# VHH binders against Probable RNA 3'-terminal phosphate cyclase-like protein, part 6

Target 1, 375 residues: Probable RNA 3'-terminal phosphate cyclase-like protein, of Arabidopsis thaliana (Mouse-ear cress) (q9c578)
Amino acid sequence: MVMMKKMKGSQSFRQRLLLSTLSSTPISIDEIRADETIPGLRPHEVNLLRLLEIVTDDAVVDINETGTRLKYKPGTIVGGKNLVHSCSLSRSIGYYLEPLLLLGLFGKKPLSIRLKGITNDPRDASVDTFRSTTLNIIKRFGVPAEDLELKIEARGVAPNGGGEVLLTVPNIKTLSAVHWVEEGMVKKIRGTTFSTRVTSDFEHSMRFAARGIFNNLLPDVHIFQDHRAGAQAGKSPGYGISLAAETTTGCFISADTTVSCERPDETGELDVEKKERSPAEDTGVEVASWLLQEIEKGGVVDSTHQGLLFLLCALSEQDVSKVRVGTLSPYAVETLRNIKEFLGVKFAIKPDPLTGTVILKCTGSGLINLSRKLS

## First folded at step 1 (VHH)

Design b09 (framework vhh_lunsekimig_d3)
Fold by ESMFold2-Fast, scan of step 1:
Structure b09 (fold): chain B 375 residues (1-375), chain A 121 residues (1-121)
Amino acid sequence: as target 1 above (375 residues)
Amino acid sequence: EVQLVESGGGVVQPGGSLRLSCAASGFTVSSNYLYWYRQAAGIERELIASIYSGGSTNYVDSVKGRFTISRDNSENTMYLQMNSLRAEDTGLYYCATSYFPLYGSRDYDYWGQGTLVTVSS
């Protein structure tokens, strides 16, 4: 018997749809921004429902006139190749990548999908961070490296995007449980700077500033400039930087941001004052500092990847996973609540006072991809 | 006040082409969800094509590969390019807009007056 779960509000919309689909649990969400001037679902939330229609068969979506109530009956995850989806410009492609990655792993067929929109923004993990960090975390759970790839074909920043990526995801039978508590020591830092429809001086300035922070701490630092021109540079001016640290035990810790040079609520003269450092140089220093802060917090993943780590542990085979993280992020805490609600998986949480980190343990739900079409 | 005005309908022979236009006022086509519906005699109104914020499109199987939905933000107009027309494509074509995709809900849509397409021998 599959009974519909009743929920309220706009919280955890992405994870509610993801976990509903993976657990085959119909949901009804009421009171979605019911008291706001513009009530209901936002463009990116509706666009995520469209993406679910593309990657699943027989999903049913019922939205009331104001968008304040959603009834969602999940379909069978199919995957497939030569898929195309245009992401809403109200959020970056990064908003879609985490749920899409997890859905693709449990599809009937391997997934190959072209996503169009905003590749880099300050709110969601960039496509660079997804490629350097997110995919390496997934591999730890027994996902084969073959056909697990994100290709960045064009970059695009807010508000008008014009970026494009190709995501490929293998379908698997099950995820493996992990024992992942050793942080190791940082052995190298890799990064990418980019700019769209502005001078490459922004890329040089961010790279120079970030390298200045790291070169006194670590010799193996390489920050690349990903130069794009014409159609590969999107429709809006901006610049950004993504940094990832790799440890001796195979941990990847990341930090990124993007600055859009065109914003509807901004005057062109605002904050244009001459400084000792350029805005791009400040951005490079800031992100390098964020990376060092994440390294100091400890854990086998950075704060932004804690939720994904816990989802992978909870979806894994019916064996014990044990992982170390830094202080739990709000997203991570919400993720643990949602995991319990949909999968019935509870994590034992033990602070480690010697390191300031937290150790979490769970027995995986044992999700098996029964629709897998490969021998 | 939201208004949609369709144009471009007419009589065409099988295998021919038509381009329908939907001019919008009171809102911007680039920021809204836009739809083309078809209503044939004695048949319920059917969603034929949609375009969402960000440019994502969807089509019913019977028109996929033949029809293309698009928009021109500078002219605040939505289009339906119809190629390889068949007798079964005959009907009254409506453009519509809503705050959300019409997946599961068709209430509170803003509708145009409709434009007639007749495919005859």
Scores: ipSAE 0.000, ipTM 0.104, lowest interface PAE 22.1, mean pLDDT 84

Design b10 (framework vhh_7uia_1)
Fold by ESMFold2-Fast, scan of step 1:
Structure b10 (fold): chain B 375 residues (1-375), chain A 121 residues (1-121)
Amino acid sequence: as target 1 above (375 residues)
Amino acid sequence: QLQLVETGGGLVKPGGSLRLSCVVSGFTFSSYWMAWVRQAPGKELEWVSSISGSGGSTYYEDSVKGRFTISTDNAKNTLYLQMSSLKPEDTAVYYCAKEYIWGSYRPFDYWGQGTQVTVSS
């Protein structure tokens, strides 16, 4: 039996709820932005708790009047079909996708859920990156490709969203351990440019500029244009680009961003991060350059996916996983601390000074989906 | 109900030309992006080219750009791949595919049976 864990502050909110739920560990979080001008939980954090209540049975959420204290008793992960959730506009749908994906894998039933809100923003991984990179990473851990899908029905950017995606996730018994230390060579780059409520010229300009960066460096580059109009274009003008590199050893390395052309109606100082309006060509150059930087760092995943990689290793069967990553991101370091706190899993870390990469090794916690029900 | 049937493959010498055809049935052709994908012996699937349902937008793998032309005949519900200046490296089974999720890796929902293209002297 696991006793309640006490913790403080606003850090790692998503991972704390995710790991609490996966480990069936009740938590109490105090001093959530207690000294800030606007104290307590943010709209997207409260909305994530609402989502957890939808996908689990018997979760208990107790929030004080100021939102500065949360007591959370996790429920049993159920999953289910024909679910619908409206995500808070203070963060993108991407904020919800990673925890929802991992929870869905360990549900009683397969998950099928429609999520509404902001599909692309500069703060969280876009729905495109989730589809091209995140889903391919989890397949490496034995997750079946059948019924693992994200459909982008409508795009919506900040501040007003209006985007819509359908996520389907199979339920599994266990995750398989991995031996994944060879990056291989980049064999192709695939990308998506999009625009909402502005001309398709933004898509073309980003694509042209990104290809200009890759010319003579990589032979296999294809960047698609996913222009949305009418009902599929959301409620706010904007544009963005997502790029992913695939290697000969099955690694996926990604970079993305989005530019919103409209300010939030209200002063969203800490809730909505606005990227300054830039020419589309500059955006294409920037993201292409970021992708090349991620490739140069090495490792089998990009810096933004290191946390997910470590979560998957720690949740896997009680066998040894061994993975190579580039320079550890702050999010990745935070993830390792949270893994230790909730699962008791410790990673052996061996730097490789010749490559600037790091090899991490752990024995998985052996999480088994005991409630799994198949049709 | 959904069916894709490829024809037009064969043996050709380097520098030669072939035209592949894909007859589509069971869905509204003009509503979907269509693609040509190939698989060389012992290798993974390689995307070759895509075309919008309207025919107004076309995209090519860099290795075939300037040599291959993708086109549609909406009246015949047929997708074409005109291949010119063929190289031994173009030897593969060529598949017609309907794109299910545009802009993502492995976006192909339905595949035809394939048509063999062999480029050899």
Scores: ipSAE 0.000, ipTM 0.124, lowest interface PAE 18.4, mean pLDDT 85

Design b11 (framework vhh_7mjh_2)
Fold by ESMFold2-Fast, scan of step 1:
Structure b11 (fold): chain B 375 residues (1-375), chain A 120 residues (1-120)
Amino acid sequence: as target 1 above (375 residues)
Amino acid sequence: EVQLVESGGGLVQPGGSLRLSCAASGFTVSSNYMSWVRQAPGKGLEWIGRIYSGGSTSYNPSLKSLVTISRDNSKNTLYLQMNSLRAEDTATYYCARGLFYSSGWYLDYWGQGTTVTVSS
């Protein structure tokens, strides 16, 4: 039996559970927001534990009365077909997708799961970004493309959600090490604008504004309008935009956001300043600008995907992976600490002053999916 | 689609026992954390206890040994058994999906409630 790892605080809750499960390491987390005005686990954190119980066998979860202590003994990752999980409305489906993608790769069976809740919000990567960018990053590590898919069946924004996605993940034996240091040049930009329970004018305004930023920089820009109505439009009014740049070397760099609209007051009156940019135009400009900033930072992934990139490198076969990234995000730094703690993998980090980027190098832990069954 | 319906409330004498039921539809009780919570007239919500997806239970220490939470997976129904009822147990009783802590509310869906009155 592996000794239980003792930890404190609310930090890296998703990654702690993910790495605990992948390494078969029991954990005890104390002092979870013990000094906050509202102490303890949050709804999305409890909901993630329920998701782990759905995709694993024999997981043991023990939470104290105040939610400030969790003892977690991981189970065997099973996967399976026709699974359903309703995500907490305190975070988007994106909060669940990153750990679920990695867990699904090391399951006994391929994973097929329907996730319900908020598809798009500003705190986590949107389902659009997962589809356009995250899955393409995962494919670089030897994951079969044909069975790695995310379908957006319904969109839903905060506060009431009503969105729905179907995630399919193949089970693999091992991840391949990568040598991924060439950024290339941006060759095309693809995007999606959407709206729920508001007019398609919001989609058009975001698309027009974003294209205005790109017009003289790159000719190959296509932003799709994914208008949803009825049951596919969720329960709350809102709009959003997701953009992804593809480079000549196969890098994908993304940016996205979502705006939830407040309910109209009972008078139905809308107070708007007509001589300033519409919120939708501002959103389009903002996300287009964020994408250009991410491209300027360099690296083979955007700042939000650095953590995932390092997890994939650390989980890969016992061979050397070498990757280039921009300035390390706080999430990426925390990810490196968690990797060392659970997998014993240490990254060599070398700044490249000529480009302002950072090169990271590690020997993978050599995680082998011993539970994998051929059907 | 998701619905929780409590039943079994009513008038009971002090010292009596009562079993409440919570019928769930639109999701599976055994795949979720489930809680019982009550609200006495003019008071705040009080957590009674919970059952985890794996079947283990945890209770409010002030109520431990007076209550038992169970479920019937074949009927997709949650139960609350209460013994040695006192006038102070007069409240509306709710079943809910998720966990409740004294530090906050981590429950996604609630039932309509069933009223228990303890009086001679």
Scores: ipSAE 0.000, ipTM 0.234, lowest interface PAE 16.8, mean pLDDT 86

Design b12 (framework vhh_podentamig1)
Fold by ESMFold2-Fast, scan of step 1:
Structure b12 (fold): chain B 375 residues (1-375), chain A 119 residues (1-119)
Amino acid sequence: as target 1 above (375 residues)
Amino acid sequence: EVQLVESGGGLVQPGRSLTLSCAASGFTFSSYAYGWYRQAPGKQRELVAAISGGSTLYADSVKGRFTISRDNAKNSIYLQMNSLRPEDTALYYCAKVRYFDWLSPFDYWGQGTQVTVSS
């Protein structure tokens, strides 16, 4: 029997629950924001626990009176069809998508779930980035494209959301190890601009500005406008842009952001570094610049996807994966620590001084979906 | 550091062919992407063709007419230019490419080889 792991603080809450569930390791987390004016678990964190109860059987959640201590015993991942979950408005749907994707792969049944809330924000990967980049990364690990889909039914920005997506995830037996070190060259850029409850001029301005940055570097640039009206436009005014570069070797590098035109509710999770609202043209230039910076850093994934890449390597069959990334992000370093803590997988890390990138190797933990049923 | 030396330029009539060569020195040749760039008088330097491993990329203006290739054993990159036009007249450069990194201060550039397409 696996002993309960004891941990402290609010760091890596999402990833701790994910790895606890995948490894069937009970956890106890103490001192969750114990010294803050509003102590304990945030609404989105409690809401994630409710989501885990929807997609698993027999999970046990014990939260103390102040929300500063959590005891979590993971259940069996079931998945299932016609599931519905209303995400907390304190974080975007993007907060829930990565853990849900990985859990869905190791479910008893294929997953089909409708998620409601905020589709795009500046903190978490947008539903557009998830669709264009995240889903393409997992295909490299042997996940079939059949039944792997995110459909954007309605867009919603902070603070009031009203967005809606349909996530479908096939269940698999195991992830395949990868040898993924050749970056290739950028061959095309694809993007999406959107607006909710404001004029489509915001979409046009972002698209024009971003294209102006790229047109001198690469001719194959296509940025789509996804204007939403009525019920598909959510409850809050805003606009955003998502960009993805595809390379000749099948790498996807992304950048996105969203601007809310209405002030967030006081009870939402506070981003201490919250930026002021910008003109749409400035937003287009900024995100295009961020994409070029990510491309320049190198690696087979952008800095925001390094953590996911390492999770996939560590969860794969007991064979060696070898991957190239740019400079390790703080999130990526945190992910490596969590992988070691829950899976016992240690990465060999070798800088490549000629490219400024880093090569990582590991032997996968060999996670097998023993509860998988065919079709 | 990687040093690049271009050769094979010259005066050629419209409709004819030229082959440019780029010789590299250094121990890391096969681990890099390389490209051919050109700069005509009064114009900005532009990417013509690039090669990384087995993958190639071409500017629309030269696609179907130019072919880039590499020989890792000889540490060399080639640009076969067919059906040359007066508009192809430029100084041609060989350079290390990484996601169009000619914007980077750490570029590896050759001195260039002049191609003139005229009667």
Scores: ipSAE 0.000, ipTM 0.363, lowest interface PAE 10.5, mean pLDDT 86

Design b13 (framework vhh_lunsekimig_d3)
Fold by ESMFold2-Fast, scan of step 1:
Structure b13 (fold): chain B 375 residues (1-375), chain A 119 residues (1-119)
Amino acid sequence: as target 1 above (375 residues)
Amino acid sequence: EVQLVESGGGVVQPGGSLRLSCAASGFTFSSYYLYWYRQAAGIERELIASITSGGSTNYVDSVKGRFTISRDNSENTMYLQMNSLRAEDTGLYYCAAYLSFWRTDYDYWGQGTLVTVSS
């Protein structure tokens, strides 16, 4: 019998809900931003709880008057078709995608859900990065490729969003353990530039600048321009770039950012040029440089995907997974603590002193999707 | 044209010191991960020390505390300061540079410089 776990603070909110749900472990979180000027749960956190209620049966959510305490009893993951969820505009759709992808894999039915909101922002991984990188990492663990898909129907940036994606996730029985320590060499770079409610010149400038960084380093570079107009361009002006490197061993390393051209919460006169300061060329150079830095750090995934990699290893069949990563990010360290807390899975961590990378080993928890409805 | 040119090898007594240099040309040196390898008779080529583009360093246990790797991006040169040399440090020392942090992907190699520690 799993007893309620008591936790404190706002840290790891998504992962706590995710791991609570996957492990069927009730949780109580108190002292959520209790001493801040605006205490308690944020709009996106409440909205994530509502999404969990949509994709599960019998979940129980109890929030106190100040939002500083949450009691969550997870339900059974059901999935389903023709679902729709409007994401809070306080965070991008990317905030919701990581937990939703993992939950969808262990559903009673395959998941098909339309998510509305902000598709790209500088804080969370973009919907482009999910398509190019996140889904490919998940596929490495034995997930069928043809049924795991993210379609970008409309783009929307902060503050008003208006973007829309369709996520499809197959339900699986178990994840396969992996031996993934060979990084290989970068064989190609792919990217996407976009703009909403501004000229395509922003796309051209970012693409040209990023290609300039990659010149003479790698021959196979292709950066696409995904200009959106009308209903597909959301409700706010902005632009962004997403880049992914693919290696000879099937590793995907990514970097992205987005620049929003208006901010509703700022006092005073709105001045998009003054607030942003950076030309599109600087954005292209910056993200291309971030990609090269992520490649230089090493590991089979970039810094932002380390947490997902460890979650997949810990949720897999009761066999040994072994993975190489670069310097552990703070998010990755928090992920390892949360995995141990909910799943009892402890990673053996061995630094590789010759490369500055780290090798991690674990025996998967052996999560079996007992509610899976077979075809 | 791309090249790595090594210097500083020689014969030293046990307990002595040597400084190896690796001068690079023909590529954007500051972006590359840099390595020192050692090839001893009857032993496989071994990675001894590494330095990232950001300056982070790593060493094998047998040389840690005795060897120091460094880089000077303004001079396009990497160094290996070797102190308290032992007979077991004898070998041919190679400079290597590659764009990736991946150990199996080496873009460029030097010709090697011989270090002999003898009494």
Scores: ipSAE 0.000, ipTM 0.121, lowest interface PAE 20.1, mean pLDDT 86

Design b14 (framework vhh_7nfr_2)
Fold by ESMFold2-Fast, scan of step 1:
Parts: structure tokens; sequence; C-alpha cells
Structure b14 (fold): chain B 375 residues (1-375), chain A 120 residues (1-120)
């Protein structure tokens, strides 16, 4: 019998549920936004709990009347085929993808799940970044490429979504430890621009602007236009761009954003005409600049993927993983604290004064997918 | 003040060999990965090869694998590109570049380059 861990507040909600489930550790969280005008769990947080009930057997979720207290007893991760989940419109599908990916790896059966909602937003990693970068990071830890896929069937932006993706995840026995300290050199940039329920001129403008940044730096740059119409264009107007740099050592560094559009009034259109660049051009320049900033920081992953990298290292076989990252993000620091709390894994952290990067080492917890042996 | 000075280019017949050198100054050479990039007349820049700061890891474009060898001498602060089995498609100005951080993006802004012409 494992003792219930007691926690407070709304911080790290996603990682707390993920690590609780992977470690089979019951948790009790109280004081969840207790003093806010609208207290308690948010729609996406309740919706994540429902997703956990879909992919696990015998999970117990107990929420008080105000949503300010949660008791969660994790179930056995089952996975399964032909699953469907409608994600809350308060966050993008990207909010659900990282925990779902990690849970799927340790399921009794391979996971195949259709997720509906918002595919792209400025807050969470887009479905494009997840496909180009997140899945390639996972492969480094011994996850087979077979059945590891995200298919984008429809795009949908905030507020009303209407996007749809199919996520397929193989179940594994264990993750392999890694020695991943050589960033290599950027050899190519790949990207995707999209628009929903607006003109493809937004796609072209973002692509042209991003290409303008890269044309004097890198020869191998290809940015695709993924225009969606009709049923594949969701319920809200918007546009976005996702960019990924690939290195000679197989590192993937990404940046993305999405803009939700309302129909522009006459005044808004006139203001856009007076600007030095259109909003779509500004978006292209901004994301291209963010990608260059992430590359300049160094490390084998961008700042948004540091948390995932550390989770993978901590969950791996009982061998030493050694990884190089740039300046630690707040999310990454919080991830290290949560890893220690649930898994007891401590990272040795050593700054590299020659590069301005940081090297982290840990011995993995040795998580074994015992449920896979019963299948 | 970072300076990179390329040398060793010239005219060579198809199947011939050349050795390019790059003399580095103004920074701690042994602390940086280094690269070669080329630009053919009327074409964009093409990354050719890179070497880690220790020399322990080398990387090559598919077009030059098996024909070119990148090397460095950290005592002399010099980068080398040993070019064998040269083809007409190898005709370009070759630039030496410091790589730090993780990209070769500013490579075209470094040194004057050295011209390699492969012609019969």
Amino acid sequence: as target 1 above (375 residues)
Amino acid sequence: QVQLQESGGGLVQPGGSLRLSCAASGFTFSSYAMSWVRQAPGEGREWVSSISYSGGSTYYADSVKGRFTIARDNVKNTLYLLMDSLKSDDTAVYYCARQYPLWFGELSYWGQGTQVTVSS
C-alpha cells in the first residue's frame, strides 16, 4: 500500500497526474485556486482527469463541490484502440499530448486515440511541433518508430476548435538511457504554415517573412503551406506557423505560434495597412526569431522540451543518462522538482562555462512496463 | 576581434585533390566547433562539413561524404579541409566559419573565402 501524497495549489497539475499514474502513487491536492473569484479546477484539468479514466482501469477521481480539492488514485494504464476523446476548448490538444504520450508508452496495449479540439494555440506546443520535434525526441530513448505517429486530420484554433488528430503510441518495456551532449550543426529548417477559415494569403505572408529571416543564414529551408477548407478547417478563423531545425546529430529545435482571428472591421483593416508589416508577416518574423534564439541558447532540445527530456531520463532504465541543455526554463526546473518528489531521482547539474549550456546527469528510476508482460 | 582567414584554393582537374586551411585568431579556437561552407556562382550557400571542438566528431554533407576530410589543429588554431576526387560540382568559394552556438547561420559572413575551381 502506497501512502497518499498531499499537495496544494494548481501548479504542475498535468505533471502531478502523470507522475502519480506512472509511479502508482495516490495524491490529494487541496487549495486549488481557493481564493479566486472562480475557484477550483479549470475545464481542461477536469477533462484531463476524464482522459485518464479512458486510458486507465480503476482510476478513482474524487472532486469536492467547489473543485478546490482533488483526491486521485491512479489506475492501471491500459491504452487500447479506437479511443476517442473530446478535449476541453480551454486549452489546446497540445496540453494533453505530452502526458498521454508518456502514459501510452507504459500501457498494457498500444494506444490509438482520436483527440478533438484546438490543434494550435500560442500557449501549448502545436500538433505540428509535437509531430516534428516531440516524437523525434522520444525515439532517442529506444521507442520504436513503428506505431509512433500523430496524424493531423483537421485543424481548429481557439475559441471553438473543431480540429482532430489521431495519436498512435507503441507500448514499451523500458526506456533506454542516453548520452546526448553533442548538438551538432543545424543542417535544415522545416516548417508548416496553416490557416483556417481565412485566406491562404496568411500562410504565404508568414512563409515569406520567415524565409526572409533564414535566406541569408541557411540554404536548406522548406516551409510548407497546409491550407485547410471545409470540414478540415474547424470552427474558428486563424493562422499559425511551426518551425523546426534539424541538426547533424539528430537534434530537433522548434518554435511555434498561432493567432486567432476575428473578422476585421473597417478600422482594423486600415490600421493593418498603415503598419510596416502585416500581422501575418510579423508572426512569421517573430517565430523565425524565436527559433534562432532557441538555437543560440544551445542544448540538444529547445527550452519547451527540457521538461520532457528530463522526464524521459528519469523514467529510463537504471543506467546513467547525460544530456546538454541551454538555460533551464521555469518549466524544466519545476519538472526536476516533481521528478524528485514522485520518483526520487536527483539530477547532478553542471554548468559548462565554454558553451553557456548546462549538463545534467541522472540514474534512471528503472520504470518497467509490467502490464505489457500480461498482454 | 574574431578573424578567420582561408587559403589553399586553386584550379584543379577533375579527380584531383586540394587541402584548404583556415587560420583562426581572436578567440579560444579549441572551445568552438568549426565548419566549412561553400557557395557556387549563382547558387545559395551549402554546408560542407563540421568538426567538434575536440576533433572527436566530424560531420559531412551527403554530396562530399567519402571524398572530403575535415581536421583541426588546436595548437596551431587551424582548421583543414582535405578534398579528394574533386568534381566540377565542387567548384565554389569555400568559407571557414566558427560554429557557436548550434547553427552555421552566420557562416557566409566570415572570412574572404578561398576559390576552388575544378575544370579540365
Scores: ipSAE 0.000, ipTM 0.289, lowest interface PAE 11.2, mean pLDDT 87

Design b15 (framework vhh_ozoralizumab_d1)
Fold by ESMFold2-Fast, scan of step 1:
Structure b15 (fold): chain B 375 residues (1-375), chain A 121 residues (1-121)
Amino acid sequence: as target 1 above (375 residues)
Amino acid sequence: EVQLVESGGGLVQPGGSLRLSCAASGFTFSSYAMYWVRQAPGKGLEWVSEISWSGGSTKYPDSVKGRFTISRDNAKNTLYLQMNSLRPEDTAVYYCAKMYYGSGSYLFDYRGQGTLVTVSS
């Protein structure tokens, strides 16, 4: 007899599985897109369940015929090396990286896993943003810097992917609480432009345009070109840019996007509208402007990383974490609800109307990795 | 390494019966839902039956409901398909699968070579 937490709908699928697994709480999700023309779980959601089977032992997955009900009993997080997972092409590798990073920290063994699929898209954070920003946020919570790495072996964009990354994650005993309220001043901007199966002119154009936005604001701006050819260029033509600002207090603020040059073609889908492509220069200007907007919002992380920041605070040792963020994103608000549901952690939220920022404070749940071999 | 080995196929006359078996190894069989899928000559894969990890829930499409019965023996790591009242339309290669699915499409992950079932007079 095992108690099961009951919930409904398609919202927060990744975080529900992540928090279920970290808290060892069985879940039952009913009414997953039950009233939609195409009901039930989506390919990337099913593929995430498969990834959980790879990194855990004895997880139990029970899905009904229509995919509208899922019963999930979490397994023990094992980790391990020489693991391989092919990500669904319906979402980028970035969809899988955030839950996988957190799961890997609490494994019996360090994690080393090769992920295949789409490395860059406009929906999820790019593999570049994970490397420049996400990993640096995680390191603030006491995770060893030398053992936490994401290597981009091949790039691949939608629709056909063909990208490949190697993720390594150390297993830890506990996360350290943080006091992180000082934004500092932006001291440098670093970025990467890339292209797959098109000329490096796209990389140059994005870089030139983005630098044009920054050159009167900051002297320390460097945007690299990561041109890929042959086996490292995936299966679809495209280009993209990722930018990260670093502050004097060690904050990282990011923005990215990717443009696919090939329309997803499925036989018989004649009513699918062709998407217009942006010029590379316009893409560079747009992402540089998004970065400046994220800096203007304030906080120690950008809006897309707020959810991860709160998860890290809630999972940390039973001590007080205090963090400053800009206006709360919808994803961040959803994350706070999920944290309360699974971990019982409540955040004290204090808006600062003079700056437009918000201070959040919580006592961590004190998650301890009891299965860690070096403990 | 996940391995699934199907057996029990053969030639049978219309109205006849066959029992298929699938021996599973390389994973914790009792923790996963299991499936039978088939592929008729010149056609795509078709889902045939599903059983939950505990054996407490089974599902069938209308084409085989009432004629086919899926079952499992978790102690033996074996999946079964009892096929009764077989029809020429049931002629196909039958695959044992550990698979996931979502609305609009199925994701297949099978390791077996399949077992051929031929129904002809």
Scores: ipSAE 0.000, ipTM 0.139, lowest interface PAE 18.0, mean pLDDT 85

